# Ledger of designs, part 13: VH-VL binders against B9 domain-containing protein 2 (B9d2)

Target 1, 175 residues: B9 domain-containing protein 2 (B9d2), of Mus musculus (Mouse) (q3uk10)
Amino acid sequence: MAEVHVIGQIIGATGFSESSLFCKWGIHTGAAWKLLSGVREGQTQVDTPQIGDMAYWSHPIDLHFATKGLQGWPRLHLQVWSQDSFGRCQLAGYGFCHVPSSPGTHQLDCPTWRPLGSWREQLARAFVGGGPQLLHADTIYSGADRYRLHTAAGGTVHLGIGLLLRHFDRYGVEC
Below, E stands for the ipSAE of ESMFold2; O stands for the ipSAE of OpenDDE; V2 stands for 0.75 times the mean of E and O plus 0.25 times the DockQ between their complexes.

## First folded at step 3 (VH-VL)

Design P5 (framework fv_bermekimab; at its last look DockQ between E and O 0.05; V2 from the best seeds 0.00; counts 0 for: pae E 14.6 > 2, placed apart)
Fold by ESMFold2-Fast, scan of step 3:
Structure P5 (fold): chain C 175 residues (1-175), chain A 121 residues (1-121), chain B 107 residues (1-107)
Amino acid sequence: as target 1 above (175 residues)
Amino acid sequence: QVQLVESGGGVVQPGRSLRLSCTASGFTFSNYGVHWVRQAPGKGLEWVAAIWYDGSNKYYAESVKGRFTISRDNSKNILFLQMDSLRLEDTAVYYCARHPTVTTWGYFDLWGQGTLVTFSS
Amino acid sequence: DIQMTQSPSSVSASVGDRVTITCRASQGISSWLAWYQQKPGKAPKLLIYAASSLQSGVPSRFSGSGSGSDFTLTISSLQPEDFATYYCQQSYSFPYTFGGGTKVEHK
């Protein structure tokens, strides 16, 4: 059984016009992948950019997986939200990035899609409600052509991801 | 099991203090804003206080402002309500409730069972 | 503060009836409204959020409508387990406020 450690951080974001930003994230894998430690989702603290247009979160990600195959390699879904002084949140962007498959340290730039009009409202409800409402998550996050009329290019989320691969076959870890 | 469990309610004398706790389990507590909502015997629901997922923003109803303090410990999955200078008008069942933080619509999708705060003469 | 006026305060109904409960905000709150059901001695349960979105696990006979200042909760065909008190709640601004409640009781 191969082991995969994903260690890093969501550094921050650029290219968003909103003043107070935070990021919600989720890790998605194929059915053969088992999370041994860590959590499958989280969210950053709110940051208000004051120098340049960069929001800084430095939010840690530390995930340990076991897998019997390479199908369903991990993908990170990202949502950037803005928060006003009344605690109201508005979806500012969404996107995804694939976790690198090469060992070592990687710098990733995840471009987001900016939802417009009624699509923004529908997407925000789907992201909050969960359950069967988000049946087409992969096509939604990828910005498939069907959503182009209601989306624009958004800001970019910056990540630093370390990947470590391990094998423990000689210690009887294999079934 | 996804749940919120309140504790710390009881019988108090006017002017005294009481601390309520709400313990979360079965979900990532730090992903949620959490609120205190109370209900006087035979009356409707009244929002009391809120604290955001990271503890940075706190909000209070005017009737409790300056007397009650909301706080949370994300490492222990516990929400607190410190209630000072208690009045007869504070008699109620106190519920804790969670609010999905990543939303433009505030609503409470999970509630505790409530803890009763009442007064002796 | 935003005042939420709920009507009626009580309604007598029979199983199979269509029940309509209204909620009026003292100012515009867009779609920042939720509906809850509460049975005696129990905590409230979320039914509807964002004025019209049905919470997962809630029967489809419950529906919400409205935006701005006027909102409606409808139960299309009342079931025995639906006899309860219902509350609307706004989250447009702090402090959050609830309606006074509507008790749905047996005829």
Scores: ipSAE 0.098, ipTM 0.711, lowest interface PAE 6.5, mean pLDDT 85
Fold by OpenDDE, look of step 4:
Structure P5 (fold): chain C 175 residues (1-175), chain A 121 residues (1-121), chain B 107 residues (1-107)
Amino acid sequence: as target 1 above (175 residues)
Amino acid sequence: QVQLVESGGGVVQPGRSLRLSCTASGFTFSNYGVHWVRQAPGKGLEWVAAIWYDGSNKYYAESVKGRFTISRDNSKNILFLQMDSLRLEDTAVYYCARHPTVTTWGYFDLWGQGTLVTFSS
Amino acid sequence: DIQMTQSPSSVSASVGDRVTITCRASQGISSWLAWYQQKPGKAPKLLIYAASSLQSGVPSRFSGSGSGSDFTLTISSLQPEDFATYYCQQSYSFPYTFGGGTKVEHK
């Protein structure tokens, strides 16, 4: 099988008004993908940036996949959460981005959105990702998801991702 | 007032069909995924089914797969559960519940009062 | 499927007591766990989501902790209205699964 190794980190986030931030993340793949090593989800530590400053997490991502095809290419779902003075958490933004398909190192800026309305509604409005119906990569850039969710722009999560591909040519998988 | 209200429960014979409804009000129903959760008398909670906000994806518990169908009409703010080939073990109070997150990582922040499905002896 | 093992199944306590309920998942679920309170003849009520986030309107005496596979719900000082059955639920993946429940009863 072809192999995809995703190595990187969730660097941090900008554009959030909250003072205490952490990120919950998950990776989703198609049925043809098998995780060989790593974890499919995680959570960063909490950072308390100054107002207007970047939250830093430097949370490692290390995933190794085997795949039979290009369908269902890995994508990251990101949730930025704020923590109040009592330690209670609220969703500050949700976003998703596809893992790059070209080998090498990539800097990714993943925009997040938050539903309009009360904070309860801001937790999210719809099932997004992870199901049999995967969003196309183009939806990330088209803003189509924003319209569906009736959301406002949130902050941005910054990632550094290295991609290693093995045996794609051997198994007739062209990138 | 934000609420979910179930209806359609009642006494049914095994093998028959029943359709439950859940009417939402006080919030934008079409923005939320919704679930059915059931509770047999004196027992714990059991997740039954889920449907995406736009109905594009559905999930079922193995115990009801192939027999139950979850659907929704967002224009009417209604969630449905079509229950076919009903069995005695389907006896339960059926709750509809709202899914307030944007991912499949979800919980239930709003519940209906439930509707009881029982079987005739 | 992810199995949720909740303990104890019942606990007798008095007003003012500290009550602790645990929930263990058969696999890692990160922090995707919710806690519910249910009173007889009523629908469940959300208390905690994402393992430790307190639902709006829920008293601060309720708290949730844990990550990965082991989680805890704590009632710091039990009040008369807290006698009920509590359930944990993994919100990590479908099919969603609940713990068996913990009934908090009068001592």
Scores: ipSAE 0.014, ipTM 0.581, lowest interface PAE 8.0, mean pLDDT 86
Fold by ESMFold2, look of step 4:
Structure P5 (fold): chain C 175 residues (1-175), chain A 121 residues (1-121), chain B 107 residues (1-107)
Amino acid sequence: as target 1 above (175 residues)
Amino acid sequence: QVQLVESGGGVVQPGRSLRLSCTASGFTFSNYGVHWVRQAPGKGLEWVAAIWYDGSNKYYAESVKGRFTISRDNSKNILFLQMDSLRLEDTAVYYCARHPTVTTWGYFDLWGQGTLVTFSS
Amino acid sequence: DIQMTQSPSSVSASVGDRVTITCRASQGISSWLAWYQQKPGKAPKLLIYAASSLQSGVPSRFSGSGSGSDFTLTISSLQPEDFATYYCQQSYSFPYTFGGGTKVEHK
């Protein structure tokens, strides 16, 4: 069985107008993928940029998968949230980022979309969690272009993703 | 006041080792990824190595992998490059460079003035 | 590895000329491209980040454009201090790679 280790960080975000930001994340894979170690979802701490518009999180990602094939390659789903001093949260943006298929280190930008009107609540629900919530994320992911009709461009999440591949030689992938 | 200062360059014999240092001042060093970039005399720029803000991840150019080791001491604000099994093609000015985290991803907004590594036969 | 092809390798120009330098990536790199200026005996100096954003303290005669795989640095009216070598650099993935440089020199 082939194995993939995704090691990296959600470093931060730029281009959001909100002042106190955190990021919820989840990883989606196809049915042929099994998580060997790590957690499929997490949340960063809140950061309030002191200068400029960059939130800085340095939130680690450390996931180890086994797979029976190349179908259903991992995707990172990201939700950027704002939080006020009373703990009230609003979804500031959502997005997804394809995990590269090449071994080695990648620095990625993940564009987000800001919900317009009533879609804010629906998108917040769709990106929370991994179990039944993965079914909601699948729906949004498969219809991402349709969802853009109800959103505007948002800020960008910056990531550093290292990819280690083992036992992929039978699929013609060199590590 | 914000600066990077390299040291430890010099004249060495091929096959020997050398350790470069880069001292940071005027900013919070532990919030930044840092890199080594080199430039052979009369040539262009070549990325050598990178290390994350906390030292957890390290990356190397293929030409130096297995021979060079990047490291950092955040308590002293120092970046290191341990260069083993040196070759004549490693002759260059070595720069340390700060990877910014305030505005955007992936550019170097602060560079040292460099330290020269050369060889005697 | 992502190869960065920079063109031209040199250009002879006069003060007041418009100078255009191009940089092509071997694959799409979104907007993860920077431009640097380097004078002899000096460290590189950042001019443009994120393909088109002007670094603080850089004159407005410098501008960057492009996305994906094709990028351009433009100097709208060359000044005497602009004679230098210019490098593009991608930061989309390791290893970070630089273009071969473009030397802008006085006619």
Scores: ipSAE 0.007, ipTM 0.481, lowest interface PAE 14.6, mean pLDDT 79
ESMFold2 (binder alone), look of step 4: mean pLDDT 92; pTM 0.941

Design P6 (framework fv_bermekimab)
Fold by ESMFold2-Fast, scan of step 3:
Structure P6 (fold): chain C 175 residues (1-175), chain A 121 residues (1-121), chain B 107 residues (1-107)
Amino acid sequence: as target 1 above (175 residues)
Amino acid sequence: QVQLVESGGGVVQPGRSLRLSCTASGFTFSNYGVHWVRQAPGKGLEWVAAISYDGSHKYYAESVKGRFTISRDNSKNILFLQMDSLRLEDTAVYYCAKTYGSWRPYYFDYWGQGTLVTFSS
Amino acid sequence: DIQMTQSPSSVSASVGDRVTITCRASQGISSWLAWYQQKPGKAPKLLIYAASSLQSGVPSRFSGSGSGSDFTLTISSLQPEDFATYYCQQANSFPYTFGGGTKVEHK
C-alpha cells in the first residue's frame, strides 16, 4: 500500500471584489484511495478583503491517504462564496487543481471560473447536492467551452501544499 | 422579451415630491436587484439607488440620501422611487435598470426607456 | 468613492478605424467593470461585463481588456452604427460610479 500525506493550507484568494469571501473545498480521489486521517471536505473562515487586496484564510489541510495504485490521483475542488452588499451568500467562483505528485512543498494558483445568469443557480445547487450532483457539475466544467456564454474568468485561489510519499518505490513511482 | 417601462416623470416645482414607477416583465423580478440611474441633460450617467431582490437592503447616492426612498412590489413586478424635497439639481432622465444575474458584481443588462423629471421656472 | 476617469472625452473617427477608449479607477476594482454604449435619446446598452466578457448579441468587433485599475474598450473596425457615447462602470463597491463618457464622432 502506498501512502500519501497532503499537508498545507489554502492561503487565500485574489481577483474577487466581494465584501466577504469564504472557500469550501473537497478532495476527490479514485475508489482505491482510502482516507486514513483528516476530512475530505471543509470550509474556511470568512475574510473581508480590502479592494485589490488578497482575501486571507490560511486554512490548514492535513490529509493522510492509502492507495493500492496510481489511478484516481487526488484533486482539490474549490468553491469561492461571497457575501454580497445585499447580505446574500452567492457562488463567486469554481475551480479545481490536482494535488502535486512529486514530494516537497508546492505553491499552486488555482484559477476559478464564475457561472453567470441561471447557470449560476444550477451549479450552486449541484455543488451542494453531494457526489452524484458534483460529478454532473464536474462533467459540465470539463466542457466549459460549450458554456462560455454562461461563464467568465473569476479570481484565483492560492495554496501551499506539501506532499510526503511512502512505499511508492513498490509502484515504480519516481521518488 | 425582457422589458422595463418607467412612468411618473414630469414637470414639478422645487421642494415638491414625485413618485416614479418601473414596471418589469419577461423575467422573474423577485430574483434580481434593481437600480435607478439618472442622466442630467447633456451630461453623463449617475447611479442613484439600489434595492435588493427581497427589498431588505437599500442603497443611495449621497446626493439623494434622506430625500429619496426606493421600494419594490414583487407581487406586481414594480419598482418605485419616491422623490421628496426635489431640487433643480435633480433634473434628469431617470432609468430603471435590471442587474445581470442575481448576485454581485452588478452590471445592467436591460434598461427602461427613461422618464424625464424637470422643473418649471 | 471610486472615481472613474475615462479618456479621451471625444474621438473623431472614420468607418473602418480602430478605436480605443480607456478607463482608469482610482483604486483596484479587480475585473469588475462594464462598458455601455449610448446613442442620443436612447437608454444605454451593455456591451462588455467583467472587463472582457462580450454581452450576447454584441458584435465581435467590440472587446474589453484590463484588470486592477486600467481598462480598455476596443472597436476593431468602426461601423456606421458605432458612432455613440461610451461609458465605463465599476461594480466593485457602492456607490457605483460611471466614467465621464467618450463620444465617438465623425471626423
Scores: ipSAE 0.000, ipTM 0.471, lowest interface PAE 15.7, mean pLDDT 80

Design P7 (framework fv_bermekimab)
Fold by ESMFold2-Fast, scan of step 3:
Structure P7 (fold): chain C 175 residues (1-175), chain A 121 residues (1-121), chain B 107 residues (1-107)
Amino acid sequence: as target 1 above (175 residues)
Amino acid sequence: QVQLVESGGGVVQPGRSLRLSCTASGFTFSNYGVHWVRQAPGKGLEWVAAIWYDGSNKYYAESVKGRFTISRDNSKNILFLQMDSLRLEDTAVYYCARGYQLLSYYYMDVWGQGTLVTFSS
Amino acid sequence: DIQMTQSPSSVSASVGDRVTITCRASQGISTYLAWYQQKPGKAPKLLIYAASSLQSGVPSRFSGSGSGSDFTLTISSLQPEDFATYYCQQANSFPYTFGGGTKVEHK
């Protein structure tokens, strides 16, 4: 069995008009992937940047997986939330990015998009994995034709992701 | 105000069942992952079980797997712990607690006052 | 399961003292660690989350540090209301686990 270590951080975010931001994240894999250590989801602290500056979280990600195959390679799903002065939360953006498949350290910029109207509620349900209402989450997150008209461009989440692979030689990868 | 209140504790005999409830008020219960944590008299805290905001994911401590069932009713803002095949080792004050932020299991910022489960004979 | 080891089990201290409590995880847990305060007959209160983040309303004399497997809670200048039992808790993976607790007692 091959092993994958994903070690890094959600650095922060830029391009959001909202002032107080935090990020919820979840890692999604195929059924052949087993999490050996770490948790599949997390949440950053709230950060209040100066207008136009980066929100900084420096939120660590440290995941250890075992897998029998390369199908269902890990994907990181992100929700950026804003918090008003009363502590009430509003979704500021959705994004996703694939965990890099090559060993080493990678810097990633994950663009987000903002769902509009009732679409916001449907996507929130799909993201948290409970009784999904959306059949093709990847297509929907990527902006399929049906949903493009109900989204707006959001800010960008910045990540530093390190990847360490073990026992991948049988899959055509040298470690 | 934000509050969790446990009920349903009492005196039971080994091998019997008991159902605990936790009623939430002052926040949108359906947006939070919630936990059961217990504490035996004079001992430390022991995590028991957790349930995701919509009931889709449930987790249990190894000591209670197969005997306890966590559930929730979001329409009534109530968390439940069904405790079957009770053992003397289950003697404790049982607390419910909510995850720190919206749509989260992480960290427990609001706790109930606890409900005591004890055994006779 | 991830085992959480706290030390010391108890510490005798006076008002104004610096108190340090340590917590060790049996596996790496990144920064997924919280610290709680519990007074006799009361529910626990969250002090620190994500290893070093101070919960709203908690006095600044409380601080947390550490990452990976070794963590510390520090009370910079102990106050009368700080005599209590303190617990660490990992949130890295289920089942969640607590340390055994550290009782801060009057000298």
Scores: ipSAE 0.006, ipTM 0.479, lowest interface PAE 13.6, mean pLDDT 80

Design P8 (framework fv_bermekimab)
Fold by ESMFold2-Fast, scan of step 3:
Structure P8 (fold): chain C 175 residues (1-175), chain A 121 residues (1-121), chain B 107 residues (1-107)
Amino acid sequence: as target 1 above (175 residues)
Amino acid sequence: QVQLVESGGGVVQPGRSLRLSCTASGFTFSTYAVHWVRQAPGKGLEWVAAIWYDGSNKYYAESVKGRFTISRDNSKNILFLQMDSLRLEDTAVYYCARVYRSGWSYHFDYWGQGTLVTFSS
Amino acid sequence: DIQMTQSPSSVSASVGDRVTITCRASQGISSWLAWYQQKPGKAPKLLIYAASSLQSGVPSRFSGSGSGSDFTLTISSLQPEDFATYYCQQANSFPYTFGGGTKVEHK
């Protein structure tokens, strides 16, 4: 099989008006991709930057996949959450970005959008719920109907993502 | 030189079966993934099915799942498409196409001439 | 499934004209898009892969650009042999999908 290592970190975020921030993340691939090591999802610590400063997480990502093709290349989904002084969490922004396909280290800026009004509450339930709530997760992740979700531009998540590739020269097709 | 030659098309009745073949020459067939792509008369291209170089993975368009079966015989350099429960909407020229990989790109670099599947009724 | 929308469906042009064909994916496909040329009664021929890479043997008047979801094929100076139907195709995920085609025909 061909192997893909996704190694890097979620550095932090800028442009959020909320103060105490953390990030939930997940990596999504096509059905032919198998995770050999690491976990497909995680959560950063909460960071409370000074006003105007970057929220800084330096959260590691280290994933090892086996794949039988280039279809369904990995995509990183990001949810930025705020935590108030009472410990209550609210969704501050949602975004996604494609994992780079060329070897080496890449700097990525992932713009987020934020739900407004009642959609904020509905999306929060979708992100923590199971069963029927997950039936609509692909619509949120695809961003196809963003305007219909009563959204606004959010802050930006900053990532440093590296790729290591093995056995691609001997797999699938003659190079 | 690279050649792909389809055969097995013809005039059939709805509900019947037909098996298409694609014979490859001029390259090491066992190292390439190969696909079937069809084109209805006067219409655009529609991807039908794919098989990996070693036969380990097979993929189908939703419109043909459960009715068509892709297979290959690497010892004879032949790709097959077994078509069961044929429908009028399966009327098309069927092409076999070789997949070439360049970096992260999969694309069809060589195509056969096509074989026509049509219906008398 | 990823839907590929080509525009226009047809274009009337004269030899020497600059022709631009667009292709839009319903979701991000990075640069995993190919362009094919098809003449009546013939199999498709690869022109461009990875959105912008010219296939060996294809004239330099053909070029591709774009990434993400919006792509273009440009013929800088149309030649008599270029009157044909052109298709875009995504290879980001299965099922592979083609655009509806753009017929480039004589004015």
Scores: ipSAE 0.000, ipTM 0.460, lowest interface PAE 18.9, mean pLDDT 80

Design Q1 (framework fv_lacutamab)
Fold by ESMFold2-Fast, scan of step 3:
Structure Q1 (fold): chain C 175 residues (1-175), chain A 121 residues (1-121), chain B 107 residues (1-107)
Amino acid sequence: as target 1 above (175 residues)
Amino acid sequence: QIQLVQSGSELKKPGASVKVSCKASGYTFTSYAMQWVRQAPGQGLEWIGWINTYTGNPKYAEDFKGRFVFSLDTSVSTAYLQISSLKAEDTAVYFCARLRSGYYWSAFDIWGQGTTVTVSS
Amino acid sequence: DIQMTQSPSFLSASVGDRVTITCKASQGISSYVAWYQQKPGQPPKLLIYAASTLQSGVPDRFSGSGSGTDYTLTISSLQAEDVAVYYCQQYYSYPWTFGGGTKVEIK
């Protein structure tokens, strides 16, 4: 049995035209993965960068998993939201990235898709209740053709992720 | 060779303005943000702000808003710092520096040689 | 603004000595720390970024460590050419701020 420790942060984002930004995130794994410590989802504080600047969140991620195999490797789902001066929230982008499988510290750029037209409000409503059900969430985040027709390239979320792998060695046998 | 070359020293009277240049070579100018840092005589380093070389959008520290203005001439890979209504306390060496922006590992990796601005009567 | 308190302000050591310089941030900065070396009449030179990553071309005697609010630059065996002022910097939150500097001299 292997243990996987994912520790790092959602650093911030670039390429969003909206003024006040926050990020909702969730980590998804295959069925053989058990979360030993940490939380599977969270939300950053709101940051208000100047136009063209990086929004800084420095939001920590600290997750400890046990797994019997390496199938269903962890994947991070991201939603970038804007908040206007009246407190109203709009979805600015969504996407996903795979957690690196190599030990060590990694810098990740997670491009997002920006929903367009009436699809923006429809998708935002789907995400308000914590997100669509797993089958629907995976279809939306995977960028299937149907959903890509209602999107454009969005901003990029930047992450610093450290990965530590530990092996259980019972009875002197290498697993 | 990656290099930032700044304009020569300036001697100005209070109330005048100065424009310092920072010319980049050896890399794609618009791929890295440009930072400006000041060092008063015998003192430490003080961050003024940065400018996005792709978009042209600047960000200033609060103490430097108003009189300090960043600009670019992308066609000659040059960044500028203009200081208006000069005061004696603006006397310092002004450095430009390249920043790898947008990532956890950002740092000031390439620096100009510095431009001394002296403001006296 | 995040304050970076650097200590000591001055140190005098012999060639071959182990030298340590510390920076304390007024809040947690998650290893967004760089260290610079500045010799008289020269611009600062990047030594360390991300608290512990050595910049290419910098001698192996330089190392960085720390987490949270407390960070350290170490020179394992001081050389004559290491006489300089050393600065820490946080790039966690705008405005980016520097420590007050540590002047290192040889006895």
Scores: ipSAE 0.000, ipTM 0.470, lowest interface PAE 14.6, mean pLDDT 80

Design Q2 (framework fv_lacutamab)
Fold by ESMFold2-Fast, scan of step 3:
Structure Q2 (fold): chain C 175 residues (1-175), chain A 122 residues (1-122), chain B 107 residues (1-107)
Amino acid sequence: as target 1 above (175 residues)
Amino acid sequence: QIQLVQSGSELKKPGASVKVSCKASGYTFTSYAMQWVRQAPGQGLEWIGWINTYTGNPKYAEDFKGRFVFSLDTSVSTAYLQISSLKAEDTAVYFCARGSITMVRGVYFDYWGQGTTVTVSS
Amino acid sequence: DIQMTQSPSFLSASVGDRVTITCKASQGISSYVAWYQQKPGQPPKLLIYAASTLQSGVPDRFSGSGSGTDYTLTISSLQAEDVAVYYCQQYYSYPWTFGGGTKVEIK
């Protein structure tokens, strides 16, 4: 049985016009993957950068998985939200990135997109209580083609992810 | 398991200061804001404010600006509430609580400390 | 500030009774309401958030409902251990505000 350690942080974000930002994240894997330690989802604190500056979260990620195969490799789903001075939250962007498959330390830039118009209202309903339905998660986060006319480019989320692999020689992968 | 453990009860004279601690365990301290709520004897719950545990930036409800100060020691996952120039009307149980941000709006309090009783009496 | 008006302030019921507590917001809060249970000498405990979502570990006899300005907490079959003060809280906008509380006692 192969083991994967994902350790790092969600550093912050740039390119958002909103003043106070936080990020909700989830790690999604195939059914053969078992979490041995850590949590599969979380959220950062709110950060209020100066106009044009980077929002800093330095939110730690520390996950240990066991897997029977390479299918369903981990991916990180991201939602960036803004919070105004009255506590009202609005979605600023969706993004996803694949966890790197090579060992070592990686810097990742995850571009986001956001829904516009009535679709934003539809997605807000889907996010009540913590997230969208599983059937729609990939479509929402990938910004599928048919929704491009109802989306705008968002900012970018920056991550530092370390990857440690054990017992992957069984699967023809170098560690 | 997720726990918030607060310091013990305090008996103070008017004009003194008090510092209440709230030690978090079982989760990443800097991932969640720390909220503060008080309850005067025989009264309901009243929100005091919150502190961003990553940046250290506090936000206070209007009635609590000035004498109430939030601070942190992130190396030991502990938040503090300091009240200066204590008055008899500050007598209350003070709670820390973890703020859980929803995907759509706002924050609710998913885990609470046991409370710290502060009594101000001459 | 959004005012949360809770009713009744006190109720006395028998074990097995269906108990309903109401909470009315001074403006629409789009189901951003949580319910807490506080037993004597203890901190509040989260029961329900987002108007109707039950917190993990809370018995299923507790349920929440409502929309707009009107929300309810229901205990379908009151038990002796449910003696407590119950509070609603809106988290639609700052400052966060709580209802005045409902004290539930067994007859």
Scores: ipSAE 0.005, ipTM 0.492, lowest interface PAE 13.5, mean pLDDT 80

